VH-VL binders against Uncharacterized protein B0228.1. Designs and how they scored, part 3

Target 1, 207 residues: Uncharacterized protein B0228.1, of Caenorhabditis elegans (q09220)
Amino acid sequence: AVVTPSIENHKMENASVTISKVPISHRPRGFTAGSDSKKLAVQRFKLLISDFLSDAQLSKSIDVAAVGMHKGKSMDDILDDVYTRLRRTLSTKQISELAKAQKGLVEDLDEKSAKLVKARVKRMIVYSFDPAAEQIHKYATRPSMAFALIAETINERFVGSVKDLIRDVLTPKEYDIFRKHYHPHIFKLDNIGNNTEAVRTTTHETF
Short names: E, the ipSAE of ESMFold2; O, the ipSAE of OpenDDE; V2, 0.75 times the mean of E and O plus 0.25 times the DockQ between their complexes.

## First folded at step 1 (VH-VL)

Design i07 (framework fv_ivicentamab_arm2)
Fold by ESMFold2-Fast, scan of step 1:
Formats: sequence, C-alpha cells, structure tokens
Structure i07 (fold): chain C 207 residues (1-207), chain A 120 residues (1-120), chain B 110 residues (1-110)
Amino acid sequence: as target 1 above (207 residues)
Amino acid sequence: EVQLVESGGGLVQPGGSLRLSCAASGFTVSSNYMNWVRQAPGKGLEWVSVIYSGGSTYYASWAKGRFTISRDNSKNTLYLQMNSLRAEDTAVYYCARVGRSLYYKYMDVWGQGTLVTVSS
Amino acid sequence: AYDMTQSPSTLSASVGDRVTITCQASQSISSWLAWYQQKPGKAPKLLIHKASSLESGVPSRFKGSGSGTEFTLTISSLQPDDFATYYCQQYNSYSPESYTFGGGTKVEIK
C-alpha cells in the first residue's frame, strides 16, 4: 500500500506528541530545561558528537548521503553507507576516546540515569563505530539505528530548543538532512535497535 | 578576545627535558582539539601533536615516545612535555586551536610561539 | 603518509601583480585543505579553509581553488601587506597525517 502525504503528516505529529509526553522526572538529571543545565548538556553532547562526527570526512560523507537521496535511495540505505565509511576509519584508540566522551554524558547523573545513558552509548558503539567485524555476525543491527539513537538522545534530554541545539552542533547541511528525513522515524528506528528480538532475528544462527 | 599564549621555552642541553605551557582565554581548551606545531629557524611549519576534545592524543612519528601532550582543564592550559631533546628539536613552538566546527580540522587561532634552543 | 608539495618555493613579485601558488597532495584529499599566511616574526594566520572558503576579515583578492590532489591560491592584485610565506595544510583524515603542511612559498618583493 502506498502511503499518502496526509498519513505522513499524521505520523510526524504523533512523533512530536510522543516526545512531549516523556515526563521531565524520567529524563536524565541535569538534562532538563534551565540555562545552566542546557549549557552543560550541550557541552557533553558536543564532546560525544565531536569524537564521533567531527572529522572532515564525516561532513563529506553526510553531504554525499544528501546527494544520494536525490537519486531515490532510502534514508536507511544512505545512513548504512555513511556508517560503513565511518566504521572503517575508526581505530581502537578512537573507540577509547568514545569511552572518555561517555564519561561526560554521565557526570551529574544519578545511578539509574547513568546506567541508561551507558547502555545507549554502548548501542551506538555497536551499531555505528565498533570496528570489530568479528562481532557483526553475533551483535549486528542496522547502522541507521546509530543516528536514531543520537537523535533520540537529543530529544529525550532537552526541553524546548531542540532545533537550536541541533543547529548549534550540526552544520546547515546536516541539520537540513536531519530535519527533512530523520525526525519522522526517530522512535521507530530506535525501537528496532533496542529490540533484542530484532537483533536475534538478524543473527538467529549465532545466538 | 580569543587568545593563546605560550611560555616555557629556553635553552636546554641535548638529552635534557622541557615543558611548554599554552594558556587559553576566551574559550575552553577541553572543548576543542588542540595542536602543537613547530618551526625550525628559516624552515617551514611541522605538526607535532594533537589532543582531541575526548582526550585522545596523537603524535608525529619522530615525536612518539619523547613528547607528551596534555591539558589541565581547571587552569584552561595546554602542555607539551619534551624529553630526550636533540639539536634538531630547536624551533619556535606554537599552540593552535582546531576550528570550532564539528567537521573541520583547520587551525583558526594560534599563539605567538615560544623559542626552544637545544645546544651545548 | 600524505606528502604536500608546494610550488614555487620562492616567488618575486611587484605590487599589483597576480600571484599563483600551487599545492599538490600525494593522494586525494577532496576539498579538505586550508591556506595560511605567515609574516616574518609572526604566527601563521588562517586565510582559507575547505579549499575555497575565505575567512572573515580576509581580503577578497585572495582566492582558493582546486580539489582532489591539485590546489591553487591566487592573489589577484598583490598589496604591500601580502609579502609573506604561504602554507597549505590538508585535513582529510582522522590519522596523524591529517595535519600535514606544505613546504611553504615565500612571496618576496622584486
């Protein structure tokens, strides 16, 4: 069945409502509305994203992905291409740098919130930046999930000004890509990556 | 307003050690990739070392094992510890900030440099 | 490792001249190249990033072009303030070779 423009508009509205229904008390401590909390959260997120996505090649890869969309490629295919290129570039030392960036995300968080953030960062590493090809058959999931997890982290941790946060962290081209293609799918893609059954289905013979 | 100021250069004998400092104002060192670049008298620019915002460090092949880049976030200061110095290490040493964009690794702010002379 | 070769090493010119400096990479760096200006006794100053993007406050007579392995810096009408040494720098990769400088081109008065 073909999805019409009106159905897509409804999906986008539902995604926005879902984000706004997350209670502030259920968000990691220190990532709620408030100028000092927002500034600290932005600095932590910049550190994480800089370590993941600050290389000049990453900007180039995202620009290539945008061109790919004009040729009828799906968003998932484009993100998978970007992820494959990024993963080949990272070394064990750079994975260590990502672990150090994780420390910034968990500072000032209670134990329960820190555990959730650590789990999310671990999923991002497995999906996006784990260079160990040997583990793919056991723990593989769609690379596009890495970007879903990053975008979900932004949405979960910040009240209001999500567009300002994204614009502060991303270039105009990257923000345009996120705005046009990613926002409607953020929860759907994250659920697939967090679903143990989905990972098991992909790697059923090695579980 | 944004400035980098190097210090700690001087005369040192071959085999000696020296620590350079780079004090930052108007921005936070720990939020940026920071570089050391040197220039021997009458010669070109030569990259020495980088420290990433996340703390990872990388070195030119000739600097590995002898030089250590570090920072003190409370003092907003970058350091270069230089050991086993050789005559060919004689140069002006600059600290430089990598551009603040997530996607660019060019150096947008430079200090004035500090002279290191290695001779008997 | 990336080798960055600049040509010429030294160039003599007069005020009002058009000056062209070239920078060649040993392998493709796409457009990830910066140009710096260094006056005697001073620190380098960033002029251009991403091969052709002029920094704020840099005069429009400076233009960068090129992609892949061959890049040029052009000064369309040389001014007294432009007598300096110019360096290119690649930043295409995550590795240590991301910070490789060219050998420099000294622009001297005739």
Scores: ipSAE 0.000, ipTM 0.437, lowest interface PAE 15.7, mean pLDDT 63

Design i08 (framework fv_ivicentamab_arm2; at its last look DockQ between E and O 0.19; V2 from the best seeds 0.00; counts 0 for: pae E 10.1 > 2, placed apart)
Fold by ESMFold2-Fast, scan of step 1:
Structure i08 (fold): chain C 207 residues (1-207), chain A 124 residues (1-124), chain B 110 residues (1-110)
Amino acid sequence: as target 1 above (207 residues)
Amino acid sequence: EVQLVESGGGLVQPGGSLRLSCAASGFTVSSNYMNWVRQAPGKGLEWVSVIYSGGSTYYASWAKGRFTISRDNSKNTLYLQMNSLRAEDTAVYYCARELRYFDWLSGDYGMDVWGQGTLVTVSS
Amino acid sequence: AYDMTQSPSTLSASVGDRVTITCQASQSISSYLAWYQQKPGKAPKLLIHKASSLESGVPSRFKGSGSGTEFTLTISSLQPDDFATYYCQQYNSYSPESYTFGGGTKVEIK
């Protein structure tokens, strides 16, 4: 059976504000059904994946998203349509790199450590992705999407390593637990899409 | 355990309507991509419709306008409303969960859980 | 929509035989193809997805291969439980309305 964890409504601590460089009190709140909100969501998605796509692939991805928005589709379905399209046009190498970069954050952790990382990541996204599309917020329950959204909401120009991002997202106690149970490959994510190191081909499996 | 059970099939006259149900246990319909697939007697499999976890629906070109896929979250049940039925719609109808792994870029998808099927006969 | 041509339509074999089923797509579908097994009176069962990825619980004697337009399902040593009809399915489409199944291959006792 597949269990998709629900996102609970959370109030973020002031310490959590530091990771996004924007005070919670100064962020727009809630989802608006306006086109500006949808445009912002598309822009954040574009910034996240642009480094890994050719101009043609990026253009097609944006077109797919725009068609979905015009048809009134939920952001969940729009993102799924975009990723289905990307899958068809990406090389095996590009797919492998993107999948590892986004999925690896919580893979190879024991159940307790993975649960703590996921919970913290979801709490950070709730207030960092504003105005957040509610459907994108729902997608944050998935490990790969949670990582992608955090990267986008914290800093458009993420300069630090994934290690630094994880450290900033987790409490000292959670980071200690993560450090003891993390898989070394997670730290390769700090070179997303530009991994010039020879990386062993990995089969993508859910379990 | 993960399980799907269809019901609602039967004999119906051409031009009639029928609603199929697919009850899920062990997982939530609203959190998954759900498909309807049919198989005419002695023939192969034919895809009918899908509903995405987010609610978007897609249909085979021949089903568009006549068939409607939907779900009821409170009953954890998937539906297929079939209108303007034709003799060529006679088939066993299966519901199937399409598993989408959390690595959404991998393309690791498949219809991993199927119901037992329910027979729809359209005849005078 | 993509035409999926599956061959042979019927194949007679004995236990222990190596069986090969082929599936041809009218246009390239990369590796986005699944294989299903269906026994008489039963629902289909997913065996392989993404052309070559074996599903959990499926015996290792089943192997999928191919990419682009030509795909094969091989059973290295046929067992009594393997007498069934097999279907390929492409899912390489922007929209699921383009999903297409092959015509099926019935593997029966010689």
Scores: ipSAE 0.000, ipTM 0.458, lowest interface PAE 14.1, mean pLDDT 64
Fold by OpenDDE, look of step 2:
Structure i08 (fold): chain C 207 residues (1-207), chain A 124 residues (1-124), chain B 110 residues (1-110)
Amino acid sequence: as target 1 above (207 residues)
Amino acid sequence: EVQLVESGGGLVQPGGSLRLSCAASGFTVSSNYMNWVRQAPGKGLEWVSVIYSGGSTYYASWAKGRFTISRDNSKNTLYLQMNSLRAEDTAVYYCARELRYFDWLSGDYGMDVWGQGTLVTVSS
Amino acid sequence: AYDMTQSPSTLSASVGDRVTITCQASQSISSYLAWYQQKPGKAPKLLIHKASSLESGVPSRFKGSGSGTEFTLTISSLQPDDFATYYCQQYNSYSPESYTFGGGTKVEIK
């Protein structure tokens, strides 16, 4: 009697993740609109999200994003624009690292599952930045204001919420696999690694 | 199971209008790139339109002004409004999901889920 | 406009034959090319994405290759189930004509 293992069709229950709208209390505090805000955005991005990209790459990406947000483009379109720009500037090493990550993901997951995981991650990012984009579109009269708002948006709380959201939409197995291949260098998914690097950079400047 | 089911096809006179529906199951339409692709009898595939997850819409040059892609999130359904129909619009119309991913490099994976299509016949 | 030229339009082959289908883009599309299989009366099925990545469940006898403007789909040993029409498609365009299919290649029994 060949016990055909009943492939339990795990009903991906459409968990209506009631994403609690984090009230972005964007009271425009008197942020000095300008080159400083953009720099701050770049720094916060590197610190909290990823140091995979160079400052120049991030700066340009933020430019694209700021302009897109200001014009009222969807975050989905903005990300596509950013990717299009980045593709032209990525180093061979960066491309290789991404390829390695992708390959690893596909090895541990099937190709379809890997695609879906990455797609879900993208969706969560889009979802999380949508409120900021809307505010920028409504209130930013200049690109410099957009930079300030982007910088304000990129904070520990926000990034933490995005990370949590990603965790929630992935199965534990998917998340572990994703984390495994998309290292903190590419994606800072864990808060533990960020505190050690921040302390290291501060200690080298004081001596 | 991930599935797309088209409906709304039929016979229509030249100059007429028709609205096609595509009901999705197993995934959310509003969270995906959704396409319409048509195929005239005995002919090849022709892209018609796409709606992005962000809501942006794009059309083939020939479809602009006559075709409108939309979605109802509450119904998890994709639509194609077709106006001023012509004989050359006779085709099986497919809805299809397109996947894109995030890894600092936008990756497109093509249309991985297709409906069975619905036939639209434009004839006097 | 992104044009896709697919060749040949029809290919007669026998079971076990090596089959090659070519797709040429009018402009460089990097690796953003997909291949589809369509059987009569059925919807297209995605075979290959990103020029060379095989979809899950697709037999290894299918191989995509190429970049830039020239792409090929190869079936190393044609099986009875492989008699179908194949289409290439570009999907990396942000132009008003965002997507373009090749004209198709019908693989028929010789």
Scores: ipSAE 0.030, ipTM 0.648, lowest interface PAE 3.9, mean pLDDT 83
Fold by ESMFold2, look of step 2:
Structure i08 (fold): chain C 207 residues (1-207), chain A 124 residues (1-124), chain B 110 residues (1-110)
Amino acid sequence: as target 1 above (207 residues)
Amino acid sequence: EVQLVESGGGLVQPGGSLRLSCAASGFTVSSNYMNWVRQAPGKGLEWVSVIYSGGSTYYASWAKGRFTISRDNSKNTLYLQMNSLRAEDTAVYYCARELRYFDWLSGDYGMDVWGQGTLVTVSS
Amino acid sequence: AYDMTQSPSTLSASVGDRVTITCQASQSISSYLAWYQQKPGKAPKLLIHKASSLESGVPSRFKGSGSGTEFTLTISSLQPDDFATYYCQQYNSYSPESYTFGGGTKVEIK
C-alpha cells in the first residue's frame, strides 16, 4: 500500500491495532470455472460494493484482479491496477458521488484523518485477500479458474468478516463518519452477524 | 531531508551493459513507487521504468527485455540494469519518487522527489 | 497507449505576461495529467497534479485546467524564475509507454 510521504510510516504499523486473519480455505474444492463463476463473483461482490458500480465495471475489475492474482502480483499492486482501469470508466455521476463522500469525510474528520481512515480500510482489504491471491497463483492454470476461486472466496461469511474487520480497524467515531458518507450507496456496511467483533486482538489500551 | 542520488553513469560501448544506482535518504525505497526517467541531450523527458511499493515492475516498450529495474531494501537503493546498450540510450538518467496516494477511486500523482541525474554515454 | 502533443515548442515572453501552454492527449485521460517545470541543468519539479491541483509551495500564478484530451497550463503574470521548460505527463495508463511526457515548452525571455 502506497501512502503519501506525510503518512508513509503509518502503513498499518500501529502497534495498538492488530488485525486478525480472515478465515479462508487454502485448498478450494468443488468448483466450476467459466461465465457462471464470473456472474457469481459479481453478485457476491455487490454484497460489499452495492449497486454503485455497474455489472460491467465490476466484471472488468474482477478480470484485472484475477489476471494479477494468477501472475502472483501483490494485492497492493493488484488494487492499483484495478483502480487505474476502473477510474477510466467512471461516469460523471459516479465521480460526483465519490467527491461528495470524500468531501463529507474530510469535513467531519479532517484531511489527515480521512486519509488514514481510507488507508486502514484498504489495508484490511489487502489482508483479507492475500491468502486467496496466494492460492490462485499456486493453483489456477488459467484466468477462468481464477474467477471461480475468487467467487468461492467471496461468500457471505467472508464478506461479513471483511465488514466486521473494517469496523474493528476504525474507532467508533471514525466508523460512524465513514459509514455516514459511504453507506449504503458506495459500500454496504450492514452487519451479517459474523462473530469477528466478539474476537479481538491485543490493542494499545490498558486496564 | 528527502534526497535521491544517482550513480553508475559513464561511457560504455554499444552492446555493453551498465548498472545505475539510486541511493535514497529520508524515506524508504520499498515503501514508495520508484521511477527511472531519462533525458537525451537537448531532448525532452522520457519515462523508462517503475517499481511499485509491492514489487511489481513496468517498462516502456523500448526498454522491456533490455532494462531491469530492481531494489535492495537493506541498502535503501534503487537500480537500473541496462543491457544491449545503443547510441539512442545516451541520456541523463534520473530516479524519481512517485507520489501516488491511493484514495480508493481517486488519488494524487506526480514525481515529487528527483535525483540530480547520472549521464550515460554510449559510444565507441 | 497515450501520446502527448505539447505546444508551442518555444514561447518568448516578458516578465508580467500571461502565458498559456497546451497539451493534447491522443485518447481521453480524464483529468490524470501532471505538469513539471525544469530549469537548465536541474531535475524537473512537479507543479500540478490531476490537471489543476497545485503542489504545496507552487505560486498561485500557475493554473492548470482541462479534461479529456485538452489541457492547459497558464502563468498569469510571468516572473523571472518562471523562464524554464514545462512538460505535461499523463498517468491514466497502467502500462506506461514512451512519450507519456509531452515534448516540452521552453519559455524564454523576450
Scores: ipSAE 0.006, ipTM 0.529, lowest interface PAE 10.1, mean pLDDT 78
ESMFold2 (binder alone), look of step 2: mean pLDDT 88; pTM 0.916

Design i09 (from i02 with heavy chain R97T E98S L100D D101E S102M Y103A G104T Y105I W106H D107Y A108P I111Y; framework fv_ivicentamab_arm2)
Fold by ESMFold2-Fast, scan of step 1:
Structure i09 (fold): chain C 207 residues (1-207), chain A 122 residues (1-122), chain B 110 residues (1-110)
Amino acid sequence: as target 1 above (207 residues)
Amino acid sequence: EVQLVESGGGLVQPGGSLRLSCAASGFTVSSNYMNWVRQAPGKGLEWVSVIYSGGSTYYASWAKGRFTISRDNSKNTLYLQMNSLRAEDTAVYYCATSFDEMATIHYPFDYWGQGTLVTVSS
Amino acid sequence: AYDMTQSPSTLSASVGDRVTITCQASQSISSWLAWYQQKPGKAPKLLIHKASSLESGVPSRFKGSGSGTEFTLTISSLQPDDFATYYCQQYNSYSPESYTFGGGTKVEIK
């Protein structure tokens, strides 16, 4: 008799409300006609994010990160471990596209800025998704709390640096897609595992 | 080569208990989603329980409180402890997983055991 | 909880026929649906994952389609080896009913 609203319908409503709260002044202005190189890099990056969001490999990668955090590894070491393992499971085509996307995003930047952007792209890919929240608790008593807080801080700091790089390339619709991916919490329900899965499915379909 | 071999089935009286085992080879149980699925004679497939790579467990509503899924990583073996058995629990019980080294959440069951028959009868 | 409703329960068909089996989810499962074939005395065999992706070695006459709550399995030209029972299965999310099967469709000789 009692019909529960679908997870996807609920997620889309929450995403809509959050997107509506984004100030117009903070949205990309104008058209999608950035330089060909940068536009292609952004397109490749979106495809890679879609692949990672739909790919179950991400779940096992986060298990490794949780174990590393429990053992007292630095965040950068954990991110390197997770990213290296993900890269080893990728096809030659995916590795090539990832390299092209990262090169395109940083090719006009100085060495210091390029290093920072590369680090933030890696963190965004790894921490844009939380499918292993239930699994993290297996590896230690409450290990996920500090890990989740650090991941949120990394994601928050990413907004200020990379946003400007791709701002002029994105349409308002594309910005909405990017924003949804960047702010996965707007898709969260009470059950974190279900929330993460819904975000993966919806974001992949929209890209 | 990936193999799953179930054991522990047999005849048991109503109200009794059985523990099923699923011995895995060719992959690591602790790295995969592991499932129990049953099939009553002449009936359809019915999902029983799952244990996630991280250890979280979920059950069909009718199995809660009576059945417990677990694993022993040192023996690379999955278990299903069945208590308070009823005639309607009579079924072939299958162990099932997906063997893609990095695939856990977004995969169906591409590897199955042969099944073990559980008969609950007076 | 996810209810998976499969229809019909049985169908009679002849070799060469086009047959369609339907599967409905009580809530959206996006494309996280698989189809299995089971022959008497055997464990099920995975045919299709992610609603439409054919498994290696599965004949091209098998096609899956659909998304959200309504899905279909189509066999374009039924062969003698295709007389079996078919099951759909959702494998979406961390719901307490993490994986659920449809009731099955037995494809038998007309």
Scores: ipSAE 0.000, ipTM 0.425, lowest interface PAE 16.1, mean pLDDT 64

Design i10 (from i02, 13 letters changed; framework fv_ivicentamab_arm2)
Fold by ESMFold2-Fast, scan of step 1:
Structure i10 (fold): chain C 207 residues (1-207), chain A 122 residues (1-122), chain B 110 residues (1-110)
Amino acid sequence: as target 1 above (207 residues)
Amino acid sequence: EVQLVESGGGLVQPGGSLRLSCAASGFTVSSNYMNWVRQAPGKGLEWVSVIYSGGSTYYASWAKGRFTISRDNSKNTLYLQMNSLRAEDTAVYYCARDKGIAVADTFWFDPWGQGTLVTVSS
Amino acid sequence: AYDMTQSPSTLSASVGDRVTITCQASQSISSYLAWYQQKPGKAPKLLIHKASSLESGVPSRFKGSGSGTEFTLTISSLQPDDFATYYCQQYNSYSPESYTFGGGTKVEIK
């Protein structure tokens, strides 16, 4: 049976990456923050990671990113969602190939360098759960920096899940704020014994 | 209350076609990854197909070309169109929700429907 | 495809026994494994997700452990309601291998 094209498929193809994620030098002359700029941003995002991922992994990453954009998530939140998804799916061979390809971007970190990387991650997390912060600042991460961060976490420079990373770099107060505003499903997954989402299926954040 | 209810199962001859339905209540099908899982009499669980919240579809290798997963958002219903049915397709078919509603990644299944029996025989 | 090998296929036990079911993945799935309980004629019921996290309402006698390629479900003091078939499921792979189930372990009365 032929399925009628859905609006979700159209938005998924055209809204995987915002224009703010793409360096200004890589944007077409005269681009506005509209459908055309979103198409270009999607193509740039595909190029950023496609050489290192299978078609199925790339497709699913695009789906995750597009869903996040639909729900009005910040680019930092979308990257966290994509990171969580990719971490589950990379084979040992793909991790090895990614590490080889990205050796110039991702290097073995001494303690001082690791502290700087964690500070960058904390900064991204802090911006993502402050909805009053300017969107351009939240999306200011250059594609190469975002990819280096993803590659570093994929290569296990950071331990555990997104929740564990967040717990390591945030204060208890910041962690509580982040839990309330962002990634509630990730935090629920890490809970032992009780998962409120498994009992209640309200779709308050779906639309 | 979150619930899935399957229907459309029955007896069909080899080479025939059948369409299964899975009606959801208490949540929105289009916001979740939705799955079909089957179980042959006395055998284990076997994954059949998934439809992502974004609309992408994937199938077990043996189901490609014969089975089609789809949804109707206006009816909040998931479907599985089964063509060129074989005796080995005889099974109880379950629909199941992937729990990853917000982040749209792969999670465990909850809830499951009650299942609908498909029997393929002459 | 990820192979999920579950053992034993059948286990005979008495009320009060401690039973252990093992699940082996052909390659690392981190902690992305769930356990389900199925009684005859009924749909599977989620017991444990993310290898060790109990679903709300599941008795504390059920415990999941493991990571990577080796996983275990333990029932500390078997109750009459626990005679059922148990399945592990990985949800770590990308499509088309997104979800793979173990072959199941039937826990039957001795």
Scores: ipSAE 0.000, ipTM 0.439, lowest interface PAE 16.0, mean pLDDT 65

Design m01 (framework fv_masavibart)
Fold by ESMFold2-Fast, scan of step 1:
Structure m01 (fold): chain C 207 residues (1-207), chain A 123 residues (1-123), chain B 110 residues (1-110)
Amino acid sequence: as target 1 above (207 residues)
Amino acid sequence: QVQLVESGGGVVQPGRSLRLSCAASGFTFSSYGMYWVRQAPGKGLEWVAVISYDGSNKYYADSVKGRFTISRDNSKNTLYLQMNSLRTEDTAVYYCAKDLYDFWSGYEGMDVWGQGTLVTVSS
Amino acid sequence: QSALTQPASVSGSPGQSITISCTGTSSDVGGYNYVSWYQQHPGKAPKLMIYDVSNRPSGVSNRFSGSKSGNTASLTISGLQSEDEADYYCSSYTSSSTLVFGGGTKLTVL
C-alpha cells in the first residue's frame, strides 16, 4: 500500500490492553497483565455514554455497572443504576442528557419491536458474560478483580462475536432495526473515547 | 466501632460437628466479603474459607473442603462456619475476618478480626 | 508444610531497620500483586499491616513498608521499637483461588 498523508481526528481500533489485578492462571487465553482495569472499563463505557460524564464520574459509575453485568442485568438496568447512583454528582442537565441517550436506543421503534430488541439484547449480555461468570463469582469480594475479568472477556472473546450472536438471535427485520439504534462497540474494546455514536446508532459496517 | 465477635467453640470428639458464629457490628455487613482463618496452638495462620458479600460465592481450603460449610445471614449481620467430620488436626483458634473494602472498591486484605474462639477436637 | 517461606526469627535493636522475607513461587507471590502482611502479638488477633504488596491501611505507621521482587515479598520495619516485637505473617493469593500464609517470623527487639 501507498502512504497517503491525511489529518486524523481519531480512529476506531482494538486497543492493546493488559490487566494487572487478575491471577494469570485464571485468565482466559491471550490475557496480558499490567493494565488498570478501571481505565479499560472507562474506555468501554465512553463508547456507550460519550461526553455526558467526566472521566472521574465514569470511573465511579463503572463499579456499579460491573456488578450489574456479572448479575446478567440488561443494558437498560445498568444505565438506570448508573443514573441513580450519580444523581448527587450530576447536574440536572447531565441527568437529562443521560435519560435522552438511553431513550435514543429505541427512538424510531414501535412498542413491540422495542420490547423484543431490549429482551434479546438482555439475553445477549447474559450469554456474553456466561464464560466469565464462574471466574467473576470467584472474585465477587474483590470488585477490581471482577471487572478486570469482565474487561478481559469483552476484549478477548467479544470482538466480532456480538455481531454473529445478534444475527443468530434476531430475524433479518429485527437485525436491521437493532443495527440502526444500537452501537455494538459496548461489547468491544477500542481506543475511541467520547464517541457519541456509541450511545445512539450503529451502521451495518460495525456489525 | 467496627467489631466482630466469634462464638460456638468448645471441646468436641473426633467425627462430631460444631457450628461457629461471628456477630458483626459497626459496618454494613452485607457489603463485605468475610473470611474464616484458624490457628492451631503454637502454630501459624491457616486460611479456611471465604464468602462473598451476598453469599452467592464460597471457597474453601483443600484441608476442609467437603467437611466445612461457610454461610451468612445478612439480615442478622452474622457469619457462620458449619464444621462436620471434625479431626484432631482441626484443633485451633478460629477467627472471622472482614475484607478491607466493600464490593464496590475491593482489596485483598483482612482489616478487622474477631478475638477468636477455641475449638478443641480430642477423644 | 507452610506454602510461603519466612525465616523463623529475626532480631534487631531499637532504632534499627529489619527486613522479613516471604518467598513463594510463580503460582502465588510471583504471579500476583496480592501480598498482605499481618502482625500478631501474643494472645491477640492478627492486625493487617500491609495489603497489595505495599499499601498501608489507615492507622499503620509509615515505619512499615512492603515490596516485592520476583517470587519474594519483603516487609521492612524502620526505626524499630519494642512494641514491634510480635509474630509477622505474609499471605498471598494462589493460582488455585485459595489464600496461603507463610510460616510466620518471630521478631525480637533487643
Scores: ipSAE 0.000, ipTM 0.439, lowest interface PAE 16.8, mean pLDDT 64

Design m04 (framework fv_masavibart)
Fold by ESMFold2-Fast, scan of step 1:
Structure m04 (fold): chain C 207 residues (1-207), chain A 123 residues (1-123), chain B 110 residues (1-110)
Amino acid sequence: as target 1 above (207 residues)
Amino acid sequence: QVQLVESGGGVVQPGRSLRLSCAASGFTFSSYGMHWVRQAPGKGLEWVAVISYDGSNKYYADSVKGRFTISRDNSKNTLYLQMNSLRTEDTAVYYCARGDSEYQLLFDYMDVWGQGTLVTVSS
Amino acid sequence: QSALTQPASVSGSPGQSITISCTGTSSDVGGYNYVSWYQQHPGKAPKLMIYDVSNRPSGVSNRFSGSKSGNTASLTISGLQSEDEADYYCSSYTSSSTLVFGGGTKLTVL
């Protein structure tokens, strides 16, 4: 007989600490040699951004972000560092993807492109270095839970659609745990019936 | 078998230039950051420089900044140290060493070391 | 002068434990958990003994252990053996994204 791992009886504490407030000795080092965590981060970001960034650009972005986090830079400074590094490596196709992601981009292409890149990189950094995201991966022993987290991160601005997707892939028990400990803010919006494109998360800019 | 082999050392006059090479084998060279470390005869270790796996980030000790240039050719599995404006105090055995982790930009230890090559700067 | 302070020498008898200190500042040893230790026998390249304060690479004896308190990292060698006689260097990552070494400690086993 095979025993299926579960998240039953697992309790997670909610922590909200900005990375810059964490002592340097306790900050993420990045990825170890030959690291499966680096491979996982690349897989996560391919799902978040699809073909928007090449594997080389993605790997470079993760490394720049890791160095900034290690140095205790603010999330805004880290995002600026990553954007500055990527700006000159973006292809015409990647610029088109940025424009497509925000319809009606006509005022200032460079400013709008920077804003979109920063938003996507912020999700990338938060997802890779968020203790909640790491704990979900560590304790979510089923692919459906990992998929639900990824789907939430990709479409955090589409509350109704993302929540329905999460509800469809999780068991009722997993959904209750997810709602209570991992993403309480997503489900708080159920009480208002907000179907707008804008969604805000408590895991942003925290360690 | 992971190996690093330094070459290019020798006797050189003050003010001249010399280029050291480090040939890597037995691992995916393009995935690792690489270091140069030196040791003057009878003295301690001194860290010189590091280069990231893709060559995009470089850091130098203050004692060599502006005079030495670290570079790599991933297609040839070779690390280089270009040493310009050499001084007598640059006399040392120069070691190349592999950084701690694949694809890392934080290089806090060196796990594999070469045998070293002697550079003597004298008139 | 070296950036990190180590005693010039330390000695012990076979079977004893000895400790080598490595003192820096809040911008290196005190600021980061990125301290490594290297063993060097005469005429040979250095060998990594400890990384990230207290971790041992594969093949390094468990007689070697590392620790850190404040601005001081320590290497402890228990059950001292004749082959442990060597020079020992600590190294630390710095706030400038560089590495610095200690001055080295000559361990003599009598």
Scores: ipSAE 0.000, ipTM 0.439, lowest interface PAE 17.6, mean pLDDT 68

